# Ledger of designs, part 5: miniprotein binders against q9fmw8

Target 1, 279 residues: q9fmw8
Amino acid sequence: AEGLSPVAGGIVALGKFDALHIGHRELAIQAARIGTPYLLSFVGLAEVLGWKPRAPIVAKCDRKRVLSSWASYCGNIAPVEFEIEFASVRHLNPQQFVEKLSRELRVCGVVAGENYRFGYRASGDASELVRLCKDFGISAYIINSVMDKNQVSVNTEEEDSKSKERGQVSSTRVRHALAAGDVRYVTELLGRPHRVISRTRTQDLTSKRGRISLQTSSLLNLPPGNGVYKACSLIVGDKHPISCKVIVDTSNLYIETEEERFHNSDESQEFQLLGIEFG

## First folded at step 23 (miniprotein)

Design z1
Fold by ESMFold2, fold request of step 25:
Structure z1 (fold): chain B 279 residues (1-279), chain A 81 residues (1-81)
Amino acid sequence: as target 1 above (279 residues)
Amino acid sequence: RPSLRELVEEYKELAEELRKLAKETGDEKLKRAAELISEAIQLLLQAYEIDGTDWEILDLVMQAEELLDEAMRLIEKAVKE
């Protein structure tokens, strides 16, 4: 059987692509310089751990839009995301994982960050990835971390310190910035405004004096912390974004707008997806 | 399927009860079990916050589970005595 997977012959970026932040974008940019860019994502970690999943940073239904927006950075080739169930790879040692990339998935090359860890008990590192890829005929490219200048300590003077790691863009920094309500900083880390998606019943789109009330339980991804956000946009379907103010509290999200035309949404649908951009 | 917060709170309560009982009885096994549970909590919190791969997260959880298993063995020995 011929290795004709969806990613065959492509250059796959390896990592945990939960935030799709500018560090993740850099991996896609570098993959696109070499060949056809893909992101190789794992799904199902919470089920493996036996935990209740936490809210994702990027809504599943919004990931394709984000990746499409990267086309301008990637020579007009938007990277395509390929998902693998983590349960199917959690026990593979580093060699077995690279064998899967080569023989089953038939990838041509891989791109990974310098801190990448993989394989059972996280036993493989970036150096092992390079060596194993050579053994299996796959090109491997290790990419330097994207630094966040806003968070670098001014008192760090050691070359051997972990200041590089402390100042790098990360999904953990995105989560912390969101929790703090620092949506400007979130925009810098993501390279785009943070978009929250709500799956909302049409009846819940009731506007009174230009206010829409949504329950936090209707959100498909992580909102910013409780607070008032004045420079937001409401996206309803394919319509032009509507300027709004958003108030986030523990149980509810209130959208206030002076624009009444958003009521022309397709009311024949029982549910609609609303996008709310912060910043 | 519990959240991590629910798990951590349950383990914190257990560790506190074990510390109290260890002080009342002088039992070294109960004291050690409480220490192991506290270490496991830190590994679980690290797994939740780490910016790492799914393999890295799973490894931290597996380490926490190993400590919890050892703590339970010590508790069982203390009860039998």
Scores: ipSAE 0.768, ipTM 0.890, lowest interface PAE 0.6, mean pLDDT 87
Fold by ESMFold2, look of step 23:
Structure z1 (fold): chain B 279 residues (1-279), chain A 81 residues (1-81)
Amino acid sequence: as target 1 above (279 residues)
Amino acid sequence: RPSLRELVEEYKELAEELRKLAKETGDEKLKRAAELISEAIQLLLQAYEIDGTDWEILDLVMQAEELLDEAMRLIEKAVKE
């Protein structure tokens, strides 16, 4: 076996990085204060569960752009994402997982949220992570949750309910805000405008009618709920964003703009990535 | 592969049919199987909604699968009788 892992010597943020929201950004910020920041992401959960994958919050092809935007928070070093197939770790107990971090991945330290759970049957908690990391010679830092100032959650009875909810920013809150069409709230939770990516034929972008019709099936990530969004931006390649109105329904997404400057004179049948920002 | 929504709807239909059959036959095993399937549905919905790690989500699904396995055993016993 040759070579070091891509995260060797680094500080790895642990979590579920589906939304890349401001809570996730805080983990990256704290990792960057200690050393070279990485995000350790698990992929392939839907395959393990035997389910059709849900639409991701952030399109796979858009994740690097989002992480690059965090560089200014992270000492001008954008965190790097490292992906692990969940199937390869789903069976590890907490000790085996920390051993993997130390001996296989050669990480120098980890950061995790206070509610972090890991290992087979979720048997490890944040306290056990700290203890095990000490045993394996890597540093561990537990990071306080980023609170959502717009909502309050109260855990009034521990014996009635097993709840870890304290009003923190979460991917679940992002999904619910998107479903409700509350794009202002989504922007607050994400720390950026939500960008939906469509894989569309270049010839479909050559229309001179000022309206683009896309099927929801062409979207690479989760759109906001059905509704009309009047303050949006259309991003085509490297060009200047174009102001637009977007109408979302169950099967279609309609983009209306006054400009037709996105015309492709090549008349290629190539697919192109189209960005739609819900401001 | 089914979506979670499709899977939950199939289990809801099964639980409803089992409740109907339990009323018609008086078979307590079919009634219990319907209860277990309903509990499994709640665990699956929780797994879909939680803000948790992949291990936490998988554990909830495994708990739901254990309940579904027990429900299938009860149905099998009821059919053989």
Scores: ipSAE 0.777, ipTM 0.892, lowest interface PAE 0.5, mean pLDDT 87
Fold by OpenDDE base, last read:
Structure z1 (fold): chain B 279 residues (1-279), chain A 81 residues (1-81)
Amino acid sequence: as target 1 above (279 residues)
Amino acid sequence: RPSLRELVEEYKELAEELRKLAKETGDEKLKRAAELISEAIQLLLQAYEIDGTDWEILDLVMQAEELLDEAMRLIEKAVKE
């Protein structure tokens, strides 16, 4: 018996869930109002394109924490993320994709944004999604874009990209704000402080004089741009956050804590995860 | 594998070399090839920056590849003449 898909009987939010920003949260909230909320994420695009993978905005290992924090908005249910290899769906026309959702994945409904484009050559739009879902007996809900209150015109000088950018919250805006070092604006777009995760050796965590140095190569996600961040928190394992200052350069992050003694409780682990929250 | 940035810089260098060679030779095929490469670069940059679905990103890359293939055919034709 081919086992039921992990999203069977659920409501799947459709989108590119890189940043897990407040717009993505609104998709999850709408899904949770109708049924069991899931996020449908596509993976492997960089491999399909032959590109070097980019650092994600949210570390892969931290995504579950972010989704768990949305439970309070989603009727006390944390949305579950389901990943599909993009290579397996890249050639599907709009009809074939909705057929996959209905017959293979057995979803009860979908939620998407008003500007959602899908299927081979992006030939499907939100109206086509609603039509096709109706034909396959699936509920479809289209939501309005969550607008950015700060309306910082990302002056992408290119005229043609301007037509789609109506001032909505986007992962692109998060990337630009991170590159500019505007961690406050990032916090507003995300609805939470940005957290950078580092995989570091336990031996390198020995703070001499309350200073930790991390290589940028140890980071599992995108740091903010080069600069000095005075209002940060350091998270070591499951310990309480420690107030710190962070200096970001091209090669390293320097963490300055007021506490002299990092007691590494888990001396048994060769590697530990460090979290740095900005803001 | 080169980053998209490295690939874009390589194509910019190629387009500039072709523009120079087109001015020196008067070959309109080389000029057109340089234009197509420049258009392809813009599509690749857009594919890199847009907050789009994976299908939208892939569509832009496919359009860029079509322009690059046409540019390469023009270069091959110019070298055989």
Scores: ipSAE 0.743, ipTM 0.882, lowest interface PAE 0.5, mean pLDDT 89
Fold by OpenDDE base, fold request of step 25:
Structure z1 (fold): chain B 279 residues (1-279), chain A 81 residues (1-81)
Amino acid sequence: as target 1 above (279 residues)
Amino acid sequence: RPSLRELVEEYKELAEELRKLAKETGDEKLKRAAELISEAIQLLLQAYEIDGTDWEILDLVMQAEELLDEAMRLIEKAVKE
């Protein structure tokens, strides 16, 4: 008996959920208004393309925390993420993809953005999604793009007609804002402070005089660009956030806390996860 | 595996060499190959930057590969002549 899909009977939000920004949250909110909210994420694109994997915006281990924080917006239900290998769906035409949603995954409905493109060669759009979902007896809801309120009118004179960028919140905008070191703008796009996660050996957590040094190679997600960030919080395990200053360079993050003695709470663990919130 | 950046730089160098050689030889095939490589580079860069679905990104890469394949066919013809 092929087990019931984890999203069976649910409403799946369709999108590229890299940043889990406020636009992604609106997809989840809309899904939660109709039924049990799920995020359908595709993984393995870099492998399909033969590219080096990029650092994710959100650390994989931190995604569940972010989704849990959306419960208050989603009728006290945290959206659950379901991952599919993109290699398994890359060849599907729009009809075959909706058929997979209906017959294999047994979803009751879908939510997507107005600019959503899907199926082989991106041949399906939001209108085709609605049509196909109707044909398969699935509810489809298209939402308007969440607009970036802080849209600096980039007078890119190249209104190249192909730019789907109408000033919506995007993971690309989050990446650019992070690279620029504009952590405030990142916070607005995400609807939360950006959190960088480091996996560090407990032995390498040498706090000398409230200073911790982390190698950039220990980071599980994208840090902000090189700079000095004065309003940060350090999170060690389930402890209360500690106010800190963070200096980011190409090789290291330097965390300066007012607390001289960082008691490593769990000296028994070989590795610890450190969270740094920027904002 | 090369990064996309490394691959794009290799293709830029190739396109520049082909443009130079096309100017020296007058071979329009080499000129056209360099143009196609340059267009492919733009598609690869767009695929890297776009906030699109995985299908949109893959489509851009596939379009770039189609242009690169045509460029390579033109180079092969120019070398055989």
Scores: ipSAE 0.753, ipTM 0.887, lowest interface PAE 0.5, mean pLDDT 89
Fold by OpenDDE base, fold request of step 25:
Structure z1 (fold): chain B 279 residues (1-279), chain A 81 residues (1-81)
Amino acid sequence: as target 1 above (279 residues)
Amino acid sequence: RPSLRELVEEYKELAEELRKLAKETGDEKLKRAAELISEAIQLLLQAYEIDGTDWEILDLVMQAEELLDEAMRLIEKAVKE
């Protein structure tokens, strides 16, 4: 007996959950109103395209923490993420994809944004999703896009850019705000401070005079642009956050703490995870 | 594997070489090939920047590949004539 899928009987939010921004949270909230909320994520697009993978906005190891923080919005239920290899679904037409949701994954419903496009050649839209879900006996709920409140009036003149950007919160906007070093704006788009995760050797965590240096190559996700960030927090393991200043350059992050002696208590581990929250 | 940026720069160089050669020869096929490559570059850049689903991104890449294939067919015709 092929075991029940992890999302069986649940409501799956459909989207590209890179940033886990407030728009993605709204999909999870709507899923939780209807049933047990899941996020359906596709992985392996870069491999399908033959491109170098991008640094993720959210570190893979930190995604569960972010989703757990949404429990308060989702009826005290943390959404669970279910990953599918995009290579396995890339060729499916809209009907075949909804059939997979219904018959293979056995979901009870779906939640998607108004601009959601799916299936081979992106031939399915939100209206087609609703129609097909009805045909397969699945509930479909389409939500309006969460609008960015900080819309700097994009100058009206470049009307001709086919940019589907209607001023919604997007992972693209988060990437641009991070690149600009606008960590406050990033916090508003994410509904939480941005957290950078570093995997560092315990031996390299020797704070000389409250200064820690991390190589950019040790980062598991996208840092903000080069600059000086005065309002940061350092998180080591499950310890309380330590106030710090962070200097970001092209090759390194320099963390300056007020506490002189950062005693790493877990000298037994060869590698540790450091979290840096910005804002 | 080349980064998308490296690939886009290679295609920009190719499009510029074809535009130059089209001006020198008067060959409208080479001119059209350079236009198609330029359109393909725009689709690849859009695929890189769009906040779209994986199917939307893949569709943009496939459209770019179709334009590149057409450009290559035009170049092959221009070289055989």
Scores: ipSAE 0.754, ipTM 0.886, lowest interface PAE 0.5, mean pLDDT 89

Design z1
Fold by OpenDDE base, fold request of step 25:
Structure z1 (fold): chain B 279 residues (1-279), chain A 81 residues (1-81)
Amino acid sequence: as target 1 above (279 residues)
Amino acid sequence: RPSLRELVEEYKELAEELRKLAKETGDEKLKRAAELISEAIQLLLQAYEIDGTDWEILDLVMQAEELLDEAMRLIEKAVKE
């Protein structure tokens, strides 16, 4: 029996789900209003391009936590992410991609943003997605972009028509805000504090002086820019968050906790995941 | 695998060398090749910064590759003449 696709009978949100920002959450909310919500993510773009992989905004291991937090917005259903290798779909024209959604993946519907582009050479738009989905008997829902309310309206009237920047929330804006160290603005764009995940040796967590030092190379996702962050939380395993100050430099993160004795209770593991929330 | 930054710096160096050679020789093919490389660099930078789908990013890279291929053809002609 050719096994049913994990998204069969579901509603798939279409997008580039790097940051899992409030715009991505809105896609999931709309999917959940219609049926069982899924995120359809493409992986392996860097490999296709031959580029060095970028540090993700959200750590891969933390994505499920973020999606679970959206359950309250999605009718008490956490959206599930389904990954497809981009190499397998890069050559598909818009029609072939919708055919794959209908016949292979057996989705009941799709949700996409108004600016969504798809298929080989990005030849398909949101209007073509709706048309093609109708032809294949799939429901298609196009949503308006979630606008960034904190964008200072710099009336740069310059008509450069090709900038897709219409003031919407974007992963690019999250990257720029992180690089600038504006963790408050990042929190607004994400609808949650930014969490950095470190894979740290258990031995490095036993600080006698409430000071933990992490190498930047231990980070599983993008930190904020160099600076001093006074309103942070340290998360070790399933423990309650501990208030901390974080100093970010080029090579290291320095965490200063209010608690003098961070006793790592799980000495049995050589490596632990440490979370730092900024904001 | 080169980073996009490394690749962009290599292409900037190549474009500058070609501009210098074009000025010294008066070869318009080398000048045009340097222009095409500079345009390709802009597309690669756009591909890196755009909040687009993977198809949009790939399209920009493919456009850059097309310009680079034309630049290489011009360089090959200039060396044979």
Scores: ipSAE 0.756, ipTM 0.888, lowest interface PAE 0.5, mean pLDDT 89
Fold by ESMFold2, last read:
Structure z1 (fold): chain B 279 residues (1-279), chain A 81 residues (1-81)
Amino acid sequence: as target 1 above (279 residues)
Amino acid sequence: RPSLRELVEEYKELAEELRKLAKETGDEKLKRAAELISEAIQLLLQAYEIDGTDWEILDLVMQAEELLDEAMRLIEKAVKE
């Protein structure tokens, strides 16, 4: 209908959804318990900063696949991502942002993490979000941080609580784990194997001595750090994954497998999307 | 558009040159400018690593830009003299 936003009547998860990690998934799960789940994402930060964009953790073309995989956690309703240009909201104070959520976007509720900050100069916090949402007739739900089960503190944090600090799942931890080449840890943080997407010329898909060479410049998202990755899968078109070894260096990815022909039946296309799963 | 790495390297080189000139001239404004640039570098690195919203990242960058602007004003005063 005219004037209705795509998220009208829904429950939007607020956050920075660059990794779509298990903490982000928890926000979607909680939104789905309340109503129709959406992720409200901002785009265009690098342009606002005047910086060269860094590689995204999840390729844009792969985000819908990831979100669809969350359907089983969300009552068989995959959350839908709605994108807002950051330039259009960067100057809004906290009240103006909540007004946009209520009056322009017409959301019914929001979910946010306990450390959420928003509005101009990051002046709004989770408490202010709750207060403002009440003023504008939006339900607000503050969600506890998801802890990383693989992070074990060697220091005692509390003597009388029996607590065990594991650290918070975060996109920063995902990026650091990728840079370190720790793809098993990345899998645990993401709740899925990391998938790198390459927009590859069809002629470059021909194996030479069981080896395909790709340039890192053809990648649509962040690869793991330089190293050798023995338990990988190559996804070419809609076929079953092909087991492979991947060697990553600063300029190239080398994919090694015993299969010599990897092109899809659509060999006439100049470019194809190639998926590489690590782990 | 520069990457963050390129920006930080440029600012590190500027801060080093300002410290050298401050030592040669005894000019406290150049010394203060180098200190401000070094602090701005730390804010930019924090903005790159923070697990926070786009507003939080922008705020750190805005803080860094405010320090760089003050550093440039001090440099301009020192050169004018």
Scores: ipSAE 0.775, ipTM 0.896, lowest interface PAE 0.6, mean pLDDT 87

